# Miniprotein binders against Putative type II restriction enzyme MjaVIP (mjaVIRP): the designs that were tried, part 7

Target 1, 226 residues: Putative type II restriction enzyme MjaVIP (mjaVIRP), of Methanocaldococcus jannaschii (p81326)
Amino acid sequence: MLHFGGFIMEINHISKILEKEREEYIRNKVEEYLKQGFSKDDAVNKANQSWRTYIGHRIQDVIYNLLKKFLKDSGLKVTTDKALNNRNLPEELDKVKRLIAINYGEYLFLPDADVIVYKVENNDIKIIAIISVKNSFRERRFETTYWKLKLKESPVTSHIKVFLATPDKDNEISYKCPNGKPKKMRIILEYELDGIYFLKEDFEETEKAKHFGKIVEDIIEISKKL
Below, E stands for the ipSAE of ESMFold2; O stands for the ipSAE of OpenDDE; V2 stands for 0.75 times the mean of E and O plus 0.25 times the DockQ between their complexes.

## First folded at step 16 (miniprotein)

Design h3q (from h3j with K41E Y43W; at its last look DockQ between E and O 0.50; V2 from the best seeds 0.00; counts 0 for: pae E 6.7 > 1.5, pTM O .732 < .8)
Fold by ESMFold2, look of step 16:
Structure h3q (fold): chain B 226 residues (1-226), chain A 82 residues (1-82)
Amino acid sequence: as target 1 above (226 residues)
Amino acid sequence: SPEEIRKLIEELKKLIELAKELLKKGDPKEAIRKLLEALFELWEKLDELEETGDPELIEKVWELFREIWKLFEKVEKLREKE
């Protein structure tokens, strides 16, 4: 019998440990790109992007596996946008894909949702929640709020809860009014999203901003209300 | 399956021993990477671990998880002193 709380302590510490390796990771990548003939400025930019991709993928994989494990007994299933982009999609996942796709005329696009929670009732699929995993807010600050807005535009998708999960290493959204000054990014994200779940200890808790350890309980409760 | 979990236990033991050897050589950076590999393998197999229903195998994996965590704490303290 595995317990969710025991593994939550690990994810908070792993993010901290990974951040301590950032400087050497970037230094090694800069050297690699310089050997490939890139300028110093281009090599640094590429190395920083490589780091963001690396740490983002590692954290996303952990979140996916934890949610998959601990939601299973409640009849909830978990998938990823990566799995939905496979060529030979099982019928169940094909339905999930169609139920979250947003129509842009001739094109259908998936929201940038890293993890998707759904259930199956009477051979029908209900999408419960989408979790966006963000390690940094430098490039895609309000991407998650954009997708929430788009999902609200249709009665077919307006019920879908949109969550943000983040270690927020640089304290970009950890507090609403640090030093007495409003932090626009935190305030807007908390207002527009259904929840922000922090993978660290130090942040300002509110009704919508919680420790990641609360996410399983919250998703289960939401699923009961349909 | 129980066989897949026994394979996981052997893989975790191998990664832990590699991390210990790397610490002896004074390479805490690579030791951290091996410990992270072990944790990610463990987390990918959570469903298979539970499906065994074998409390002995579950406890063995949990013991290895605690050992990995102790080594992380040791590496973190050593790097902060250096």
Scores: ipSAE 0.070, ipTM 0.510, lowest interface PAE 6.7, mean pLDDT 82
Fold by OpenDDE base, look of step 16:
Structure h3q (fold): chain B 226 residues (1-226), chain A 82 residues (1-82)
Amino acid sequence: as target 1 above (226 residues)
Amino acid sequence: SPEEIRKLIEELKKLIELAKELLKKGDPKEAIRKLLEALFELWEKLDELEETGDPELIEKVWELFREIWKLFEKVEKLREKE
């Protein structure tokens, strides 16, 4: 527990840390894309896109590893949608995959599930939570909300908690009504999701909007009720 | 493995020392880069660290983590003043 607190405090700076590499990363990627024959403008655009993807994956990996670590002692297991994208899954992961699948009539599709938390009890798998990790909300702002709503439509998946974890670098959802103006995105995400967890200190805390440090205890508590 | 974690600890120590040297040389930018590399490497190995179940190794890694972080904060403050 003590180590978690210290680590969580440091997570607040993950975005700041990663942003320091941005200039060098962008420069190197621009050069790479120029060598590939792209125009300067295209190279810059591609480099910026590559950076967003890179940072997103890094944050996701950190969150995954943290959750995996801190939930382990509680007997909870963690996986990712990427790990489920295999033709030959172990039985346990195959069951996890089936239990998060969304029905589209003739097809079953997985929600975007950067992190999946589940428990195994008496050879039965219970999905506890899906955590979506987002560094910024420039694109697909309500994607996580869409998946939450879709999961609610089935009695098989309706119990699954959907959380958003974000450093919210650009302060897009950190506050509900900055300067008296409602931030539509914060309000909708907080309303529709089961929780928002911030990898930063500067945000408006509510019952559903908490510091990332609370996610472990919240997941453990939810797991006890399932 | 515990051995891999020990190697990581030694690598992190080297990165910390290199960062300190870079700071002394007046290159805070490169020092930050090295500290960030160390942090990321540490984060990627946290799961493996806990799986060792070795409390001594775990504590050593956390000590290094705290040291890296303190150095990082120090360097950031120095850069903000430039």
Scores: ipSAE 0.022, ipTM 0.515, lowest interface PAE 3.8, mean pLDDT 85
ESMFold2 (binder alone), look of step 16: mean pLDDT 79; pTM 0.735

## First folded at step 17 (miniprotein)

Design c1 (from h3j with V61I V75I)
Amino acid sequence: SPEEIRKLIEELKKLIELAKELLKKGDPKEAIRKLLEALFKLYEKLDELEETGDPELIEKIWELFREIWKLFEKIEKLREKE
ESMFold2 (binder alone), alone request of step 17: mean pLDDT 80; pTM 0.766

Design c2 (from h3j with E11L K45A)
Amino acid sequence: SPEEIRKLIELLKKLIELAKELLKKGDPKEAIRKLLEALFKLYEALDELEETGDPELIEKVWELFREIWKLFEKVEKLREKE
ESMFold2 (binder alone), alone request of step 17: mean pLDDT 78; pTM 0.728

Design c3 (from h3j with I5L L49A V61L; at its last look DockQ between E and O 0.05; V2 from the best seeds 0.00; counts 0 for: pae E 7.1 > 1.5, placed apart)
Fold by OpenDDE base, look of step 18:
Structure c3 (fold): chain B 226 residues (1-226), chain A 82 residues (1-82)
Amino acid sequence: as target 1 above (226 residues)
Amino acid sequence: SPEELRKLIEELKKLIELAKELLKKGDPKEAIRKLLEALFKLYEKLDEAEETGDPELIEKLWELFREIWKLFEKVEKLREKE
């Protein structure tokens, strides 16, 4: 418990620290793209896009490693959609892949699943939760909601909890009704998803919107009910 | 304490070196894990480090931080080529 509390406060700093590196990263990438023959404007745009991708992957990796570490003692396992994108999967991961697949008639597709939490009991795999990690909501704002709704359509996947983890750097979903105006994105995401976990302190807390530090406890509790 | 911070610095150096070795061996995934471990350890103690008021130790932590990020960039470039 004590180690998790300390670590939780540290997650809030990740976004701040990453922002300190942004200027240098952008400068270096701009120079790289200029050398490749891009215009200054194109180089800047590409550098900014590269930064968003880079930061997104870093935050995802952090969350994955944290969940893997803190859920291990509870006997819970963690994987990623990327790990499932292999032709030769171990039996366990092949089962996990099948248990999160969404039916589109003739085809099965995987949801976006940055982190997948599951348990193995008596050689049976139970999927507990999918965590989507987003740094910003500029693109595909309701993608996680789409996957949650699709998972609900099947009795095989309907029990799977879908969580969003975000630092919400641009305060797009931190508050429901800032200045008395409803933020559509926050309201919809909180309504449709099983939880939103913030990697920051400055947000409106609700039953479903919590600090990322609560996600481990919540997942463990869910796992006991399955 | 300054002594605890020195120990942390040594641990971070070891993790960074291990990450470099893993990169040389062609294991970028494990290298990233070691770098993340180092990064988290650094963040965990950053506030405590600042409270020590020891400018040399703080600067050393920042050097290690920059090195970690440089290695992350190197790994990302390798991933983009795959």
Scores: ipSAE 0.024, ipTM 0.376, lowest interface PAE 4.7, mean pLDDT 85
Fold by ESMFold2, look of step 18:
Structure c3 (fold): chain B 226 residues (1-226), chain A 82 residues (1-82)
Amino acid sequence: as target 1 above (226 residues)
Amino acid sequence: SPEELRKLIEELKKLIELAKELLKKGDPKEAIRKLLEALFKLYEKLDEAEETGDPELIEKLWELFREIWKLFEKVEKLREKE
């Protein structure tokens, strides 16, 4: 019988294996963009962005399916930002969307919430956590922290836990500075977010920075307090 | 449905055997692609497998999962030596 910890340990390797295919992917996309008439520099930038989107979606899908599987018996349900973007939403998902939306006057925006965990009790929906999946921090380094701050501003959303899941393949937050201190970005993310879950082995664990294999137990424990 | 799960298991078996053949031919990049294809197909159907309630089919699916990862580890170690 499989257990969550053992199963999730395998996911720590998937991003490293996918990275071995990166160079061929980039080469093919650069060629494609050059044939479309883009300059060399633009083609390279577009190819790198295409790779980030591609690998991010694949990792997000794996995380979604794992959480859905291992949270089901605890009465927790899981959905994604893509599912919530559907025009023909079932009533349940429409409520989930409304419960995480940020109000900007005439406009409602969804936070950076790749995966959403919620529960249903007596036809009432309670949002437990959102998980943002980041593969690199080259752009929008603090977007997830911004959304956590916005969610804290309303009593309706202030309870929602905001987690970051990352392979941190470029060691931007998992490694320390040469002087032995944590990176500034790591310090800010740990302070502002409810948790960082690494899809890798090589980093220092803290109260808020953990191996991804811990996320299911943490979510279940949080859900029992709501 | 159980029929869809049986078809998935056979498809995964075919992908795994193809990946093994590609490794023997010295084409680890294509082997990785077949293993990734198998892995993501497996992940997409985890909930459907649970809904069948057939413990033998579910156990076979997890056996294939472990085999896929064992082959990933083999390929990773071979690629690191080059």
Scores: ipSAE 0.046, ipTM 0.523, lowest interface PAE 7.1, mean pLDDT 81
ESMFold2 (binder alone), alone request of step 17: mean pLDDT 79; pTM 0.742
ESMFold2 (binder alone), look of step 18: mean pLDDT 78; pTM 0.735

Design c4 (from h3j with I9A I16A K60L V61I K74L)
Amino acid sequence: SPEEIRKLAEELKKLAELAKELLKKGDPKEAIRKLLEALFKLYEKLDELEETGDPELIELIWELFREIWKLFELVEKLREKE
ESMFold2 (binder alone), alone request of step 17: mean pLDDT 78; pTM 0.720

Design c5 (from h3j with E4K E11L A19S K45A V61I V75L)
Amino acid sequence: SPEKIRKLIELLKKLIELSKELLKKGDPKEAIRKLLEALFKLYEALDELEETGDPELIEKIWELFREIWKLFEKLEKLREKE
ESMFold2 (binder alone), alone request of step 17: mean pLDDT 75; pTM 0.672

Design j4a
Amino acid sequence: SPELKKLKELAEELLKKGDPEEALIELLKALIELAKELLKKGDPKEAIRKLLEALFALYELLDILEETGDPELIEKVWELFREIWKLFEKVEKLREKE
ESMFold2 (binder alone), alone request of step 17: mean pLDDT 70; pTM 0.586

Design j4b
Amino acid sequence: SPELKKLKEAIKELAKLAEELLKKGDPEEALIELLKALIELAKALLKKGDPKEAIRALLEALFLLYEALDLLEETGDPELIEKVWELFREIWKLFEKVEKLREKE
ESMFold2 (binder alone), alone request of step 17: mean pLDDT 66; pTM 0.560

Design j4c
Amino acid sequence: SPELKKLKEAIKELAKLAEELLKKGDPIEALIELLKALIELAKALLKKGDPKEAIRALLEALFLLYELLDKLEETGDPELIEKVWELFREIWKLFEKVEKLREKE
ESMFold2 (binder alone), alone request of step 17: mean pLDDT 71; pTM 0.646

Design j5a
Amino acid sequence: SPEEIKELAELIKYLAEEGDPELAKLIELAKELLKKGDPEEALIELLKALIELAKELLKKGDPKEAIRKLLEALFILYAALDLLEETGDPELIEKVWELFREIWKLFEKVEKLREKE
ESMFold2 (binder alone), alone request of step 17: mean pLDDT 67; pTM 0.582

Design j5b
Amino acid sequence: SPEEVKELAEYVKELAEEGDPELIKLIELAKELVKKGDPIEALIELLKALIELAKELLKKGDPKEAIRKLLEALFLLYSLLDALEETGDPELIEKVWELFREIWKLFEKVEKLREKE
ESMFold2 (binder alone), alone request of step 17: mean pLDDT 65; pTM 0.570

Design j5c
Amino acid sequence: SPEEIKELAERIKLLAEEGDPELAKLIELAKELLKKGDPEEALIELLKALIELAKELLKKGDPKEAIRKLLEALFLLYALLDALEETGDPELIEKVWELFREIWKLFEKVEKLREKE
ESMFold2 (binder alone), alone request of step 17: mean pLDDT 65; pTM 0.565

## First folded at step 18 (miniprotein)

Design x1 (at its last look DockQ between E and O 0.33; V2 from the best seeds 0.00; counts 0 for: pae E 10.8 > 1.5)
Fold by ESMFold2, look of step 18:
Structure x1 (fold): chain B 226 residues (1-226), chain A 100 residues (1-100)
Amino acid sequence: as target 1 above (226 residues)
Amino acid sequence: SPEEVIERIEELAQKAEESDDPKEILKIVEELVKIAEKTNDPLLVLFIVYRLLDIAEESDDPELIKEIAKLLEKIAKESKDELLKEWIERFLKLIEERLK
């Protein structure tokens, strides 16, 4: 049988595969936008934005499917923010949605929770963790920390672990002090979040910053404490 | 869409894992390979490879394992993605060890 940790470690290959297709993807999208009448500068900007959305969703799909597969034998279930946004939710998912929602008066919003891990005990649902998947930190650098802080404000959500999963190919958060200078974004994310899981090998490992292959064991361990 | 294809792959894999009939499992494996042959998305091919490996690792039927190995070899030879080829070849060695 394939080694569990070795299988998850190979997810780094998936991020490398996706980055290799970047140039072709952008070229095709630029051509498409030029045919729609956009200027070259606008077409390039739109293509880059499209790529960031595309790559994030593709990585999220991989993470969802792997977690779903490897957590099922531990009695843990996995869903996504996309599934929770459907109008006709099954009762179980409707309960999950209500258990993670943040109240803003007349509005009720879901936090940045690309992938949600939960368990069902005696008809009760316990949310274990949410995983935010980020391919780039260009515009939404600290959005995940904002949602962690909002979840901590309520006694019904304060136990929920908030993880960040990222390939971080541009090394925006891979090291705490690159060239001897503190990287504020890495330091704050690591301090505020419950964990950062890298989809690559080249990063500074700490108690909270780990290879993605450790995420399943960490989630199982946390679930036993609830 | 890629999401619809992934859902189909998961459905087929679940049917294979629940089956005790090697002929039924082989039909499912062949359907998974057909999906891999229709897509130009190397990530979807990788998902299918993972499911084929799961089926091979869980099987006690040497003929089914041998057929899966042949299909994985075909996928690797036809792939344009060098990283995917390297991954599949690693798994083929593990499968061959089980057959000997």
Scores: ipSAE 0.005, ipTM 0.299, lowest interface PAE 10.8, mean pLDDT 80
Fold by OpenDDE base, look of step 18:
Order: sequence, then structure tokens, then C-alpha cells
Structure x1 (fold): chain B 226 residues (1-226), chain A 100 residues (1-100)
Amino acid sequence: as target 1 above (226 residues)
Amino acid sequence: SPEEVIERIEELAQKAEESDDPKEILKIVEELVKIAEKTNDPLLVLFIVYRLLDIAEESDDPELIKEIAKLLEKIAKESKDELLKEWIERFLKLIEERLK
């Protein structure tokens, strides 16, 4: 608990580190795209898109590693959708993959599951939670909500908690009613998801909207009820 | 490119996870540290630090854990980013507490 708390406070600084790197990254990518013959506007747009992908993966990896580390002592296991995208999976991961699959009639598809938390008891696998990691919400506002709703449609997956983890750098969902105006995205995400966890201090805390530091405890508590 | 470096870090991390040989793991750790020393990207260094922490936590070898701690200290001392340095130093304290 103490170890996680100290580390969690540092997570708030990720956003600051990312901002410093962004300017240089964007500059270099713009130059690269200009050399490829793109217009200045196109080069900037492409650079920004590249940055979003680049940073998104890094933040996801950080969160994955943190959860893997802090959940290990509780006996909980962590994997990713990327790890499940293999033809030759170990038996355990193959079971995990099947237990998160969504039925579309003739086809099974996986939800977007950046991080998957599960437990193994007596050779049985129980999926506890899926964590979606998002740096920004500009392009995929309700994608996580869609997957949560789809998971609820089956008794096999209805128990799976779906969490959103975000630094919310642009304050898109940090507050419900900033300046008295409701933020539709925050309200809907908080209503539909099982929790939102912020990698920052400046946000409106609620029962479902918490600091990322609480996610480990919440997952462990959920795991005890399954 | 930064993307190529990340890919290499991931490959090394994967190899370390798959290895049960402390000597091989140490070699991988040393290679990760070399990458960290060569890069000026604090995010890449942070990424490597996380991988090193993962390796340390998965290890039952106190000598390996101590070596990783030593290498993390080195990275912290050589860091040009004060925030990164502070973060690594806090991680080191956590590792040291586990070794007692």
C-alpha cells in the first residue's frame, strides 16, 4: 500500500514529462513529413496523430506494468489484448481470451482491452476487470462504453468490471459541470463504466471517479467478491 | 528511431521474462541500461526503468535485484531530467525496502 502510494504521486508527473517530449517529437516528425512532400498543415496533423499513438502506447505500458506489479502480491494476474493476439497461446491465456470474447452470432470478437486483470483458482480463470487506457478522448469518446455495454449482454462477461484510466491532460472529463455547464462525456462515462481513474490530482472526485492510486485496492476488493 | 528503440526494449523485456537464467537476465539488464545511457529521451529512459523494475520484482535472486538497484542508481545519477531522477530515486527506495 505504501509503495503504491508513493509511486502514484509520481504518475501525476507523467503528463509533465510528456509535455516536454511532445514539442521535440512534433518538431522532428513535422520535419520528416515535410521531407516526404507533405504540406505544412498535413505534416502537423500527421505529427500530432503520430504523437497520440506513440504516447498512448507508452502510457498503456506504464499502467500495465504498474498493475502487474501491484496486483502480483494479491495473486492476481495481468495481461493485454496484444498478448492475446497470437495463434499459439498458452492454455491460460487462451482461456482468458475466450472469457472476454463478445458474441456477434457467427463471430467472436474481443473488446478493446488494454489491460486485463484475472485470477486463477483451482485451474479456473475468472476475469475481474478490463482497463481501457486513454490519453485523450477526441477520437474515441464512447468506445469503452460500447464495450462495457456489450460485455453486459452476456452472463459469461456481465460481471467483468470495465475501468477507464486517463491522465485527462486536456481536462475533457475531469469535471462534471465546470462553470455550471455539464460535461456530457464525463457524465456518460461515469454512469456507464464501473470506474474512472485519473492519473492526476486536479479532478472532481466521486464514488466512481477516483485517483489512479485507488485502482489496485478496488480491483482486489472486486476479486474477493468473485 | 524512438519506435525502433521501444521495440528493442520490448524484445529484451520479453526475453528476460522468458528466461530462468540469472546470467542471461543480467546480460539483458545490462543491455537495457546501455540503451538508457545512449538515449536522451526521458520517456524512453522511464520505459527502461519500468522494465528493470519488472525484472527485479519477478526475480528471486537477491544478487540480481541488488545489481538492478545499482544500475538504477547509475541511471538516476546520469539523468538530465530532474523529474525522472526524482522518480527513479523513489523507485530505488522501494526496491531497497524489499531487500531488507
Scores: ipSAE 0.024, ipTM 0.413, lowest interface PAE 4.5, mean pLDDT 85
ESMFold2 (binder alone), look of step 18: mean pLDDT 78; pTM 0.746

## First folded at step 19 (miniprotein)

Design x2 (from x1 with Q14E L43F F47L R51E K80E L83W W87F F91L L94E; at its last look DockQ between E and O 0.41; V2 from the best seeds 0.00; counts 0 for: pae E 8.2 > 1.5)
Fold by OpenDDE base, look of step 19:
Structure x2 (fold): chain B 226 residues (1-226), chain A 100 residues (1-100)
Amino acid sequence: as target 1 above (226 residues)
Amino acid sequence: SPEEVIERIEELAEKAEESDDPKEILKIVEELVKIAEKTNDPFLVLLIVYELLDIAEESDDPELIKEIAKLLEKIAKESEDEWLKEFIERLLKEIEERLK
């Protein structure tokens, strides 16, 4: 664990770094969509939508890789929902998949789990945390909250911590009551989730809303209580 | 691919962790820096910076730490990203304080 002078994981400008690629990405996608026969306006709109998806995945990948690195020394393991989508899973990952599954009666479904942190002790797997990564809150704003509540309904999954990691570029949830007006989304997410971790510095810090740099320490601490 | 580069970084980091030979560790550090110089992805560079910091933190060899600091400075100077540059500069200050 990087304790060098209190430097943990600092990634405050991830969105800004990725945005440097935006202009070229958009230009290339617009050209692609024009070649497909779309109008200029449609091509631009589709390119922007594609960018949002692209940047979201890149942020997820970065967070996954960083967590995998920083948690390695603690003996904790990290995987993703994507890795669990395979038909032929190793025994360990198959167990992980089963341990995060949500019961809908006739069906089991997996929650959205961009990052899954677990430990293996005496051949038993314990799921520690699920981290949802959100770049923006334009769509499905409370999806992570839904999954947290669903996980809480079962004694098998009720112990699993659910965290949200976000750069919150548009300041949608950075403050609870900016200018004296409550931000419903921030209040609800902070209340329902186990923690919100910001990949930025300009946010209202609380017991549950912290800088992303604290997530490794928090996960390790939780793992010791499991 | 980025995935292949990440895998290589992880392999090198593991080798460094398993080694007690400062000379071998230095070779690994140099290879990590070469990867950083060849990549245009600032996140891969950031990952390498973190690996270098881990190696420095676990090292009891002041000469190795000094060499890592020099290499970090090189990465910072070559970086087109001002944030990454500033971040590395802050890390270098911490390394210097630890070496006193």
Scores: ipSAE 0.281, ipTM 0.680, lowest interface PAE 2.0, mean pLDDT 87
Fold by ESMFold2, look of step 19:
Structure x2 (fold): chain B 226 residues (1-226), chain A 100 residues (1-100)
Amino acid sequence: as target 1 above (226 residues)
Amino acid sequence: SPEEVIERIEELAEKAEESDDPKEILKIVEELVKIAEKTNDPFLVLLIVYELLDIAEESDDPELIKEIAKLLEKIAKESEDEWLKEFIERLLKEIEERLK
């Protein structure tokens, strides 16, 4: 992709660009909760929680749209778990949904797969990767690794790469041994997942922990091997 | 909702991609810029800037490219995001070099 390098610098700053909305969002949301009868302290707490959810969805939307744009020329398609949960799925997306579903006897569940990359060749659909987008790791720290392990249990889904994309602004997983002590969360995530892609510059780079700018190249290379 | 606006942006971009008429493409570009001017959402503005860049990169019409550059400059001037201004300024330099 001849122009990806120029676009990737924008990806690096996406979370910072989105943060300029924070003060206005919090102010509006506090007023909304105050009108619902919450105390000032409760309204502030709820507004901050709402922001964390909102910014996480916004980062996911950005990643989805950029991947869709930059993978198009390589014949790769991108969808989301939101799209797969719609009532009236086109046949192509219904096939994508079935190809990533995890079987629990009488029930099928989708993994935590915010963004899904697949290809269509000769009317055959091949799932390449799922990307879990996390803004922070304060809750459900290892949920993505759980889904990777479930996908590995079946030969039908074991080829699917599971990536984590994160700005990790609080440095929860940016380094393996901060202050000389192993960070369990980073070490386990890197071991179990196929890759961690950081939406920032300041992190410990390894073969699996890379800048988000490498994700398009990595996905394209994986797709060529399938 | 932001999803509806993103869908509109994608519809306009697809229409521009399918068109061979620079006048039709310019109308689409102007509509994209109107969306950028109506929103306070920096991601939507950034998405539109990416689409305008794509249209300029694929065009062989110097007058269309000049109009896109003019509209990008307008977006940059109105943006309160210094990073976005700097990004657009880099795009404008590349676009002007191509017009030689």
Scores: ipSAE 0.025, ipTM 0.433, lowest interface PAE 8.2, mean pLDDT 82
ESMFold2 (binder alone), look of step 19: mean pLDDT 80; pTM 0.781

Design x3 (from x1 with E10R Q14E R51Q L53F D54E L94E; at its last look DockQ between E and O 0.01; V2 from the best seeds 0.00; counts 0 for: pae E 9.7 > 1.5, placed apart)
Fold by ESMFold2, look of step 19:
Formats: sequence, C-alpha cells, structure tokens
Structure x3 (fold): chain B 226 residues (1-226), chain A 100 residues (1-100)
Amino acid sequence: as target 1 above (226 residues)
Amino acid sequence: SPEEVIERIRELAEKAEESDDPKEILKIVEELVKIAEKTNDPLLVLFIVYQLFEIAEESDDPELIKEIAKLLEKIAKESKDELLKEWIERFLKEIEERLK
C-alpha cells in the first residue's frame, strides 16, 4: 500500500521546518565567524556559504529517509553515496557500489549519486535510479548530465535512471523561458536527465519536470519494467 | 583523474562567472578549449561545450561571444561524435540569433 498523500505532506512540512531553521543557523554562524576575526560582511558571506553546504546535505538526508520509508512497501531499497564510501561495506552495498561504478580503464569511480534506489531479486541487485540533490547550480552546473551520459556508455549501467532533486529557491531552473529568454541550464538538464523533481510548488511542470511528491510513483513504475 | 578534470572545469567556469573582464574570460575560455583538445572522452568535451555556451549566454560582449562561437565551430568540425555536433549546432543557432 502506498501513502502518496502523506509523502507530499511530509515534503511540504519539512521544507517549512528547514526554512525556519535558516535564520537561526545563519545567526549562529555569523557569530562564530565574527569571533574568528572576520568582518561583518565576510562573516555573513561565509555563513551563507556554510548554509548552502549544510542545507544540501540536510535535504539529501531528508530525501533518503522519505524514499526509504515510502519505497519499502514496494520491495525497493535505498542507499547513499556516503554509505557506499564508508569503510568495510556489507556485501550487498559492495555489489551496489560495483554496479554503479564508472570504468576509467585501470580505475573505477562512483558517479555523483547522492541517493541510490535498487532492488534485490534472487540474490541479484538491480539499480533502478540515482538521485542527484542540488541546492544551488552555481558551482556544479552540468556535472549530473556528464554522469548520466557516462552511465549510458556501459551496458551494465545504461538502464539506470538519473534524476535531479532541488528546492531551486532562486529559480535558476524553475522555468524554461522566463521573460521570453530561454534558460539553457533548465533546457539542457531536462533534455539530458530522466527527470527533475522540485521541492516546491512554483515551477514550470513538464513531462520530466515535476513536484518531488511524484518521484515515488515514477520509481515504482520504472522498477516494474526491470 | 576524471574527477580532477571535472573539478578544474568547474573552477574555470566559476572564475569566468566572477569576472567582469572579457579578456580574462577569453583566456579562461581558451583554457577550457585546451582541456577539450587533450581529452579523448567526447562526453567530457560536451560538458566543456555546455560551460562555453553558458559563458556566451551570460556575456554582453559581442566580441567575446563571437570568439566562443568560433571555438565551438572548431570543436564541432574536429569531432566525430554526433551528439556533440548536434548540441554545438543548437548552441551556434542560438548564438547567431542573439548576435543579430
């Protein structure tokens, strides 16, 4: 049984909680940087940079826990790139790591896959999707598209769906043609990726660009085809 | 090594975004093109092409935009990868329309 209504409500509730936490986080970090001797302006800038890193990891943890909760009844498992980089991996996670690794001749590298969805059938592992979580596109504009294309090069990884999840509070990719001018970052990401999922209500919805609350249904549907 | 190259590309793109000087941006663009010329990975080249197009789209300097278009044409002409050529052709159309 699927509880999609609860999933959407939890996403909206968590987003509100995280926004309330922002002011307190920034205040505490500014105080910390001022004590380190930074100017007020530098402390504020550093605190905002710190928040962007923190909220990105925080959102990733939220997404991981929500997907784990709501995919469990469909027999789907969820892990993270952080878990796959830990020392002494359990055999199941070691297999997941090997199945998403990109081969560079003598070396194997993991793509930037914040959250990984897979299933286990007959002691075999099938990777369904990876979800890249981006709070801001300033520094990592198109890396996710590169990893999608690398995964498509290998027959062992070519079936893996690559999704992007983002709050996109600054509307960097929320609309395809804001004010009549094409936003090429949105166009490229939507073209190359299998889906973009927004952690907010205000965005231009398309077949590939949806509210994050739809991701559970999409993953379950994909998993039935594998 | 591939992660290090991607990190370098990101670093260069960030420097271009932060710069107000078209001559400095052009030198950054030329360094990105040098990375593209040294790699045999057409997908990494496409990643660089995306960065070059973003730099051109955010620029108000017609001479910088024209030079980026010339470099994109060079990359497309030297490439055997059809996906890379298709994206460059799309980007060049958008750049040409903007310059009119």
Scores: ipSAE 0.008, ipTM 0.474, lowest interface PAE 9.7, mean pLDDT 81
Fold by OpenDDE base, look of step 19:
Structure x3 (fold): chain B 226 residues (1-226), chain A 100 residues (1-100)
Amino acid sequence: as target 1 above (226 residues)
Amino acid sequence: SPEEVIERIRELAEKAEESDDPKEILKIVEELVKIAEKTNDPLLVLFIVYQLFEIAEESDDPELIKEIAKLLEKIAKESKDELLKEWIERFLKEIEERLK
């Protein structure tokens, strides 16, 4: 079995592969938005936003597929918040949805959960971890930490580990103190979350900040303690 | 849709994992390669390449492993993506080590 680690080392290049498509993608989207009547500046801005969303979804899909595959042998199951946004859910997924829901009084809302890892034991479902996938931190920098804190407030969800997976292309959180200056975002994310997993090699490794290649092992280990 | 293609790749990979018949696995491999040839999405191609590698790593059939290696080489030759080629080359090296 190619150690999850060997393939994961190759995941470092996913961002580079996607970036090769950027210029063509942007050009095509700009043309599309110009045809829709947007100004040149607006078209460029919208194209860039579209690109960020596009890449984000693709990376999320890759991570989901990888986790689903590598966790399968351990008897762990994987789903997504998108899969839970259905009126007619199978019983198992309906239970998963209920077990990650956050109480806001009259309403229950789901946290952002790009990937949800759970196990089924004796017909009981235990949620193990939620993985948030972020390509960049330009918007909603602390959204994942918000959800972690909300999950921690309930005894039903307090055990759920919340992980962040990111290629951190712009080196926003790769180092704690680059050039001797503390990076507030890295420090806060690492403090509040259960782990940060990088899809790259160039980062400051800590107990909680690791290469994405370690995420499978960590999840399996957590699952044994639940 | 890309999502449908990914799901098909997953289904094929699962079928390969469940099969102990090298002939059946080879048919699945051939179908995966066909999908790779039809898609212009480099991520889908990478995903297929990874599945092919996994099938090879789990196989005890030298003929199947050799065939997968040949197919990976074909994908590499047809690809314009240097990073994809590099990945395939690394996988091929690992496969070759198993065949020694």
Scores: ipSAE 0.020, ipTM 0.360, lowest interface PAE 5.4, mean pLDDT 85
ESMFold2 (binder alone), look of step 19: mean pLDDT 83; pTM 0.812

